VH-VL binders against Glutathione S-transferase TCHQD (TCHQD). Designs and how they scored, part 36

Target 1, 266 residues: Glutathione S-transferase TCHQD (TCHQD), of Arabidopsis thaliana (Mouse-ear cress) (o80662)
Amino acid sequence: MQLYHHPYSIDSQRVRLALEEKGIDYTSYHVNPITGKHMDPSFFRMNPNAKLPVFRNGSHIILDTIEIIEYLERIAEVSSGIEDATFNREVVEWMRKIREWESKLFTLAHIPDNRRLYVSKFLRMVVIARMAESPDLASAYHRKLREAYDTEDKLKDPGALRRSKDHLLRLLDEVETKLEGTTYLAGNEFSMADVMLIPVLARLSLLDLEEEYISSRKNLAEYWALVRRRPSYKKVIGRYFNGWRKYATLVKTWMFVRVRSLLRKY
Below, E stands for the ipSAE of ESMFold2; O stands for the ipSAE of OpenDDE; V2 stands for 0.75 times the mean of E and O plus 0.25 times the DockQ between their complexes.

## First folded at step 15 (VH-VL; framework fv_lutikizumab)

Design z3 (from y2 with heavy chain P61A G101D; at its last look DockQ between E and O 0.80; V2 from the best seeds 0.84)
Fold by OpenDDE, look of step 15:
Structure z3 (fold): chain C 266 residues (1-266), chain A 120 residues (1-120), chain B 107 residues (1-107)
Amino acid sequence: as target 1 above (266 residues)
Amino acid sequence: EVQLVESGGGVVQPGRSLRLSCSASGFTFSSYWMNWVRQAPGKGLEWVAYISSSGSYTYYADSVKGRFTISRDNSKNTLFLQMDSLRPEDTGVYFCARDEDSYYDAFDIWGQGTPVTVSS
Amino acid sequence: DIQMTQSPSSLSASVGDRVTITCRASQDIDNYLNWYQQTPGKAPKLLIYDASYLQSGVPSRFSGSGSGTDYTFTISSLQPEDIATYYCQQYYDYPLTFGQGTKLQIT
């Protein structure tokens, strides 16, 4: 089993958390979307959507995060001899609910404009370069380019930004309410619902929004502390984003983009 | 001054119960995860249990699971350890310890410890 | 459970000496390691957290390093007040576990 992912990718984090929680071994491939690696023709042909993660088991490729997690659940159950490989309905509902919030716009809105625009321009240049190199993929690359411009337009739309924020607030309020009655999101046991939520919280922390969005909610704050104590979190997210580590990771990526831009090596 | 003070230790026979207390002062007790750590005579340190800030989450070492209960009263700034079905191997000094951070199991503040002796 | 093995179990050194204690974990603990000092009859004191960060108020002669399974605690210049037992502690996984301790004496 192979996983193409990146530590900054929320969906990648979700899948990796699931893998770790289930004790499933996999081969890890880093594909950095900030540096445009996901736009490489070989990868792009396999995944024209250019979204991470990509899960591969032999000839079977899964691109959808929830589908990947469901697949992993089935693998784990087969290995354990458990015949019923279906998620609890509540778990599935939470997974889907959490997925409804799109983190990209929110994240970008909280990145300094100078950095955001720099990376955006860089990625557009990468796409243009790839189009020139692989005319057969030109249409798909054009789509990605359009998406990039659309994203920029949304970032200029206060209404869109507000909607994203409000969506997150509602989600977190629902989570807060749920956690009043249960230890974890879908009950008193850790589940894939938690796997979906944890990267959201981690993103908030990464953006220095923990105080505003997490600490302000009593149950969620304790929950966040609890789940960060898990080895899966430590391995998947903590090693990259805890404390000083987040700076190291971000600086490395930034420097890479800067150097490539300066050299016009897209 | 930030301080933890344990109490409630003593000598008990096997099978008996004992309740330890840890009084916190000098900091916002309700904001911190708390732990019990014990040390058998002449031996090393053994983590016993943790409790979350509000008490919603608890976890125990296997050696005490089902016998010990960690709890807290934030209104009184007090941490508790109810020890039931005590065994000779439970003998030692029991420390309460504060997590430096809610998600970081570094114990930055310790009490002086309270001795517990379980003997026939 | 993650086992923590310290080496040596005991050591004697002279004032001013460089002292090194090692801690090995039974698995990769990704720097989720703390070092404590316990003087006789006292509670443990946190010296190093996250493998290499010095706790506030702790003298700079104390340091920690390492990665993966192998970690090192160092006293650059041993002082008389450093007579104590030192413990490593992992917090990568539960249960939290300590090394067996290293008893440090001054000759």
Scores: ipSAE 0.904, ipTM 0.950, lowest interface PAE 0.5, mean pLDDT 94
Fold by ESMFold2, look of step 15:
Structure z3 (fold): chain C 266 residues (1-266), chain A 120 residues (1-120), chain B 107 residues (1-107)
Amino acid sequence: as target 1 above (266 residues)
Amino acid sequence: EVQLVESGGGVVQPGRSLRLSCSASGFTFSSYWMNWVRQAPGKGLEWVAYISSSGSYTYYADSVKGRFTISRDNSKNTLFLQMDSLRPEDTGVYFCARDEDSYYDAFDIWGQGTPVTVSS
Amino acid sequence: DIQMTQSPSSLSASVGDRVTITCRASQDIDNYLNWYQQTPGKAPKLLIYDASYLQSGVPSRFSGSGSGTDYTFTISSLQPEDIATYYCQQYYDYPLTFGQGTKLQIT
């Protein structure tokens, strides 16, 4: 099994957490979206939407995060002969509810404008170069260019940003209430619902928003401390972002983008 | 003046019980996860158990699971370890320890320890 | 359980010497490692967390490094007050485990 991903992507983290929690071996292929590698023609031919993660098992390619996790549930059940009692209707309902929150717009709104625009301009230049190199993929690249401009328009809409924040607040309030009665989100055992939520909390930590969104909620704060103790978290997320590590990772990432831009390598 | 002070240690026969206490002062006790760590005479350190800041989550080393119970009373700034069915291998100095911030599982404040001897 | 093995189990060194203690984990622990100092008759004291970060108030002569399964603790210039037993502790997975300790004495 093969996973095309980047460690900083929320959906990549969700799939990797699922793989680690189930003990499933996979081959990791890093595709760095900040440098535009997800726009390379070879990757685009396999994944014309240029979305991460991309999961592959033999000839089967799965792009949707929840569909990937459902597939992993079936594989783990068949291989082990053990039915996972913690993957049920409530888990799936939580997974879909958590996915409904627009994380991309929220993330971009909390990045300083100069950095966001710098990366956005770089990525548009990459798309244009790739269109010129591979005319047979031009319509797919054109879609990506339009998506970039549409995102810029949404960032200028204060109502869209406010609705994304209000949605997150309602989601976290609902989680806070649920955790009063259970250890984990969908019961007293760790489940794929937690796998969907943990990267949201990690993103809030990465953006220095823990105090506002997590620490203000007593049950959620304890839950966040509890789940960080899991080896799956430590391997998938904590490696890059645990405590002080997040600041070193952010500095390294920004320097990497600046050096590549100076060397004119797309 | 951040302090942790253990008490309740002593000499008991195998199969008997002891209750250790750890009194906290100089910090907001209810904001921190707490641990017990023990050290057999002349030996190294062994982690025993943790308890979350509210007390909702607990976890135990296999060697003590089912026999020891960690608890806390945040209104009294006190951590407890109820030790039942004691064995000679439970002999040692018992420390309470504060988990600094939950990112490092590092113990930044320790008590002085209270000795426990289990022998006939 | 993740086993932590320290080397050497004991050593003697002179004031001013550079002292090196190693800690090997039974599996990759990805820098999830802390170091403690325990002076005789006292509780342990946190010196280094996350393999290489110096705890507040700890002298700069102490340092840590390493990756994967192999970690190193160093005292750059040994002082008389450094007589103690030193422990590494992993926090990759529960139960948390400590090395067996390294007893350091001054000749």
Scores: ipSAE 0.792, ipTM 0.914, lowest interface PAE 1.0, mean pLDDT 89
ESMFold2 (binder alone), look of step 15: mean pLDDT 93; pTM 0.949

Design z4 (from y2 with heavy chain P61A G101N; at its last look DockQ between E and O 0.81; V2 from the best seeds 0.84)
Fold by OpenDDE, look of step 15:
Structure z4 (fold): chain C 266 residues (1-266), chain A 120 residues (1-120), chain B 107 residues (1-107)
Amino acid sequence: as target 1 above (266 residues)
Amino acid sequence: EVQLVESGGGVVQPGRSLRLSCSASGFTFSSYWMNWVRQAPGKGLEWVAYISSSGSYTYYADSVKGRFTISRDNSKNTLFLQMDSLRPEDTGVYFCARDENSYYDAFDIWGQGTPVTVSS
Amino acid sequence: DIQMTQSPSSLSASVGDRVTITCRASQDIDNYLNWYQQTPGKAPKLLIYDASYLQSGVPSRFSGSGSGTDYTFTISSLQPEDIATYYCQQYYDYPLTFGQGTKLQIT
């Protein structure tokens, strides 16, 4: 089994958390979307949507995060001899609910404009370069380019930003309410619902919004503390985001983008 | 001054119960995860249990699971360890310890410890 | 459970000496390791957290390093007040576990 992912990708984190929680071994491939690696023709042909993660088991490729997690659940159950490999309804509902919030716009809105615009421009240049190199993929690359511009337009739309924020607030409030009655999101046992939520919280922490969005909610704050104690979190997210570590990773990526831009190596 | 003070230790026979207390002062007790750590005579340190800030989450070492109960009263700034079905191997000094952060199991503040002796 | 093995169990050194204690975990603990000092009759004191970060108020002669399964605690210049037992502690997984301790004496 192979996973193409990046530590900063929320969906990548979800899949990796699932893998770790289930004790499933996999080969890890880092594909940095900030540096435009996901736009490489070989990868792009396999995944024209250019979204992470990509899960591959032999000839079977899964691109959808929830589908990947469901697939992993089935693998784990088969290995354990348990015949009923279906998520309970509540778990599935939470997974879908959490997925409804799109983190991209929210994240970008909280990045300084100078950095955001710089990376955006860089990525557009990468796409243009790839388009020139692979005319057969030109149409798909154009789509990605359009998406990039659309994203910028949304970032200029206060209404869109507010909607994203409000969506998150509602989600977190629902989570807070749920956690009053249960240890974890879908009950008293850790589940894939938690796997979906944890990267959202991690993103908030990464953006220095923990106090505003997490600490302000009593149950969620304790929950967040609890789940960060899990080895899966430590391995998948903690090693990259905890304390000073987040800066190291971000700086490296930033420097890489800067150097490539300066050299016009897209 | 940030301080933890344990009490309630003593000598008991096997099978008996003992309740330890840890009084916290100098910090917002309700904001911290708390732990019990014990040390048998002449031996090393053994983690016993943790409790979350509000008490919603607890976890125990296997050696004490089912026999010990960690709890807290945030209104009184007090941590408790109810020890039931005590065994000779439970003998030692019991420390309460604070997590430096709610998500970080580094114990930055310790009490002086309270001695527990389980003997026939 | 993750086993923590310290080496040596005991050591003697002179004032001013460089002292090194090692801790090996039974598995990769990804720098989720703390170092404590315990003087006789006292509670442990946190010296190093996250494998290499010095706790506030702790003298700079103390340091930690390592990765994966192997970690090192160092006193650059041993002082008389450093007579104590030192413990490593992993917090990668529960139960939290300590090394068996290293008793440090001054000759």
Scores: ipSAE 0.907, ipTM 0.952, lowest interface PAE 0.6, mean pLDDT 94
Fold by ESMFold2, look of step 15:
Structure z4 (fold): chain C 266 residues (1-266), chain A 120 residues (1-120), chain B 107 residues (1-107)
Amino acid sequence: as target 1 above (266 residues)
Amino acid sequence: EVQLVESGGGVVQPGRSLRLSCSASGFTFSSYWMNWVRQAPGKGLEWVAYISSSGSYTYYADSVKGRFTISRDNSKNTLFLQMDSLRPEDTGVYFCARDENSYYDAFDIWGQGTPVTVSS
Amino acid sequence: DIQMTQSPSSLSASVGDRVTITCRASQDIDNYLNWYQQTPGKAPKLLIYDASYLQSGVPSRFSGSGSGTDYTFTISSLQPEDIATYYCQQYYDYPLTFGQGTKLQIT
């Protein structure tokens, strides 16, 4: 089994957390979306939406996060011979509810404009270069270019940004209430519902928004502290972003992107 | 002045019980996860248990699981360790320790410790 | 449980010497490691967290490094007040575990 992913991708983190919690072996391939590597022609032919993660088991390719996790659940059942009591209706309902929140717009709205626009311009130039190099893929690359402009337009709509924030607040309030009665989101055992939620909290931490969104909620704050104690979190997310590590990681990443852009490499 | 002070240690026979207390002052006790760490005479440190800031989450070392109970009373700024079915290997100095923050599981403030001796 | 093995178990050095203590984990702990100093008859004191970050108020002669399973604690120029037992502690997984300690003495 193969996973094409990057540590900054919320959905990549979700799939990796699931793999680690289930003890499933896999081969990891990093694809850096900030530098446009997910737009390279060979990867783009396999995945025309250029979305991460991409899960592969033989000829079977799965792109949807929840579908990947459902597939992993079935593999774990077959291997153990025991149906997984921790993947049930309540877990699935939480997974879908958490996925409904649009994280991309929210994330981009909290990145300083000059840095966001710098990376956006770089990525648009990568797409244009790839269209020229691979005319047979030009239509698919054109769709990605238009999607980038559509995203920039949404960032100028204060109503869209407010609705995304209000949605997150409602989600976190519901989580806060649920955690009053249970250790984990879907009960007293760790489940795939927690796997879906943890990267949302990690994104808020990465954006320096813990105080506003997490610490203000007593149960959620303790939950966030509890789940960070898991080896799966430490390996998948904490390696890059735990505590002060996030600042070192961001500095190194920005330096890498800046050097590549300065050399005008696409 | 940030301070932790343990009490309740003593000499007891095997199979008996002791209740340790740890009084906190100089900081907002209810905001911190707390731990017990013990040290046998002339030996190294052994982590015993933690309790979350509200008391909702606890976890124990296997050597004490089922015999010891960690608890806290945030209204009294006090951490407790109920030690039942004591064994000679539980002998040592018991420290309460503050977890500085939840990212490092590092103990930045320790009490001076309270001695516990379990012998016939 | 993750076992932490310190080397050496005891060490004698002169004032001004560079002192190095090694801590080995039974598995990869990815820098999830803290270092403590314990003077005789006293409680431990946190010196270094997350393998290499110096706790506030700790002298700059103390440092930590390492990766994977192998970690190093260094005192760049030994001082008389550094007489203590030093412990590493992993926090990759529970239970939290400490090394057996390294007793440091001045010759």
Scores: ipSAE 0.793, ipTM 0.915, lowest interface PAE 1.0, mean pLDDT 89
ESMFold2 (binder alone), look of step 15: mean pLDDT 93; pTM 0.948

Design z5 (at its last look DockQ between E and O 0.76; V2 from the best seeds 0.82)
Fold by ESMFold2, look of step 15:
Structure z5 (fold): chain C 266 residues (1-266), chain A 121 residues (1-121), chain B 107 residues (1-107)
Amino acid sequence: as target 1 above (266 residues)
Amino acid sequence: EVQLVESGGGVVQPGRSLRLSCSASGFTFSSYWMNWVRQAPGKGLEWVAYISSSGSYTYYADSVKGRFTISRDNSKNTLFLQMDSLRPEDTGVYFCARDEFGSYYDAFDIWGQGTPVTVSS
Amino acid sequence: DIQMTQSPSSLSASVGDRVTITCRASQDIDNYLNWYQQTPGKAPKLLIYDASYLQSGVPSRFSGSGSGTDYTFTISSLQPEDIATYYCQQYYDYPLTFGQGTKLQIT
């Protein structure tokens, strides 16, 4: 089994957390979306939407995060002969509820304009170079350019940004209430519902928004401290973002993108 | 002055019980996860248990699970360790320890001076 | 459980010497490691967290480094007050575990 992912992607983190929690062996391939490598022609032919993660098991290629997790549940059940009782209707309902929140728009809205614009310009140059290099894929690359334009328009829409924030606040309030009665999101046992939520909390931490969104909620704050004790978190997320590590990671990422853009390397 | 003070240690026979207390002062006790760590005579440190800031989450080393109970009373700034079915291998100095840094490092920045526990026939 | 093995178990050095203590984990712990000092008859004191970050109020002669399974604690110039037993502690997985300790003495 192969996973094409990047450690900073929320959906990549979700799939990796699921793999680690289930003890499923996999081969990890890093594809950095900030650098535009997910748009290289070879990868783009396999995944025309250029989305991460991409899960592969032999001839099976799965792109949707929840579908990947559902597939992993079936693999675990076949291997053990035991259905995981923690993967039930409530878990699936939480997973879909958490997925509905638009994390990309929220993230971009909290990145300083100079950094966001610099990365956006760099990625547009990468797409244009790839279109010239691989004319047979030009239509698909042009679609990616339109998607980038559409995202920038949404960032200019105060209503869209407000709705994304309000949605997150409602979601976290529901989580806070649920955690009054249970250790984890969908019960007293760790489940795929937690796998979907943890990367949201990690993103808030990465953006220096813990105090506003997490620490203000007593149950959520303790939950966030609890789940960070898991080896899956430490390997998948904490390696790059735990505590002070996040600042070293951010500096490295910014320097990489700036150097490539300055040198016009694509 | 940030301070932790353990009490309640003593000499007991195997199979008996003992209740340790840890009084906190100089900081907001209810904001911190707390731990017990023990040290057998002339030996190294062994983590025993933690309890979350509200008391909702607890976890135990396998060697004490089912016999020891960690608890806290935030209104009295006090951490407890109820030690039942004591064994000679439970002998040692028991420290309470504060987990700092928002629990990002599971690092103990403040320790008490310890209370000795001897389990001997 | 993750086993932490310290080397050496004991060492002697002179004031002003560079002292190095190593800690080996039974698996990759990805810098999830803290260092403590315990002076005789006293409680442990946190020196280093997350392998290399110096705790507030700890002298700069103390440092930590390493990766994977192998970690190093260094005193750049030994002082008389540094006589203690030193412990590493991993926090990759529960239960938290400590090394067996390294007793440092002055020759």
Scores: ipSAE 0.821, ipTM 0.926, lowest interface PAE 0.8, mean pLDDT 89
Fold by OpenDDE, look of step 15:
Structure z5 (fold): chain C 266 residues (1-266), chain A 121 residues (1-121), chain B 107 residues (1-107)
Amino acid sequence: as target 1 above (266 residues)
Amino acid sequence: EVQLVESGGGVVQPGRSLRLSCSASGFTFSSYWMNWVRQAPGKGLEWVAYISSSGSYTYYADSVKGRFTISRDNSKNTLFLQMDSLRPEDTGVYFCARDEFGSYYDAFDIWGQGTPVTVSS
Amino acid sequence: DIQMTQSPSSLSASVGDRVTITCRASQDIDNYLNWYQQTPGKAPKLLIYDASYLQSGVPSRFSGSGSGTDYTFTISSLQPEDIATYYCQQYYDYPLTFGQGTKLQIT
């Protein structure tokens, strides 16, 4: 089993958390979307949407995060001979609910403009370069380019930004309410619902929004403290984003982008 | 000054119960996870249990699970350890320790002086 | 459970000496390791957190390093007040576990 992912990708984090929680071994491939690696022709041919993660088991490729997690659950069940009750109706409902919030716009809105625009421009240049190099993929690359411009337009739309924020607030309020009665999101046991939520909280933390969005909610704050103590979190997210670690990771990526941009090596 | 002070230790017979207390001062007690750590005579440190800030989450070492109960009263800045069905192997000094997790590391940065517990027939 | 093995169990050194203590975890703990000092009759004191970061107020002669399963605690210049037992502690997974301790004495 192979996983193409990146630590910055929320959906990648979700899948990796699931893998770790289930104790499933996999081969890890880093594909950095910030540096444009996901636009490489070889990867792009396999995944024209250029979204992470990509899960591969032999000839079977799964691109949808929830489908990947469900697949992993089935693998775990077969291996253990034990049916895991964590994929009950409530778990699935929470997984879907959490997925409905798209983090991309929200994240980009909280990145300094100078950095955001720099990376955006860089990625557009990468796509253009790839388009020229691989004419057979030109249409698909063009679609990605259009998406990039659309994203920029949305970032200029206060209404869109507000809707994204409000969606998050509603989600977190629902989570807060749920956690009043249960240890975890879908009950008193850790489940894949938590796997879906944890990366959202981690993103908020990464953006220095923990106080505003997490700490302000009593149950959620305590929940966040709890889940960060799990080995899966430490391995998947903490390693890259906890405390000082986030600087190392981010600086490395940033420097890479800057150097390539300066050299016009797209 | 940040301080933890344990109390309630003593000598008890096997099978008996004992309740330890830890009084916190100098910091916002309700904002911190708390732990109990014990040390048998002449031995090393053994983690016993933790409790979350509000008390909603607890976890125990296998050696004490089902016998010990960690709790807290944030209004009184007090941590408790109810020890039931005590065994000779539970003998030792019991420390309460504050869990520092604010900077994404988990360490016991503040300790009490400890309270001795002796379980003997 | 993650087992932590310290080496040596006991050590005697002279004032001014460089002292090194090692801690090995039974599995990769990804720098989720702390070092504590316990002087006789007192509570443990946090010295190093996250494998290499010095706790506030701790003298700079103390340091930590390592990765994966192998970690090292160092006193660059041993002082008389450093007579204590030192413990490594992993917080990668629960239950939290300590090394067996290293008793440090001054000759």
Scores: ipSAE 0.874, ipTM 0.935, lowest interface PAE 0.6, mean pLDDT 94
ESMFold2 (binder alone), look of step 15: mean pLDDT 93; pTM 0.946

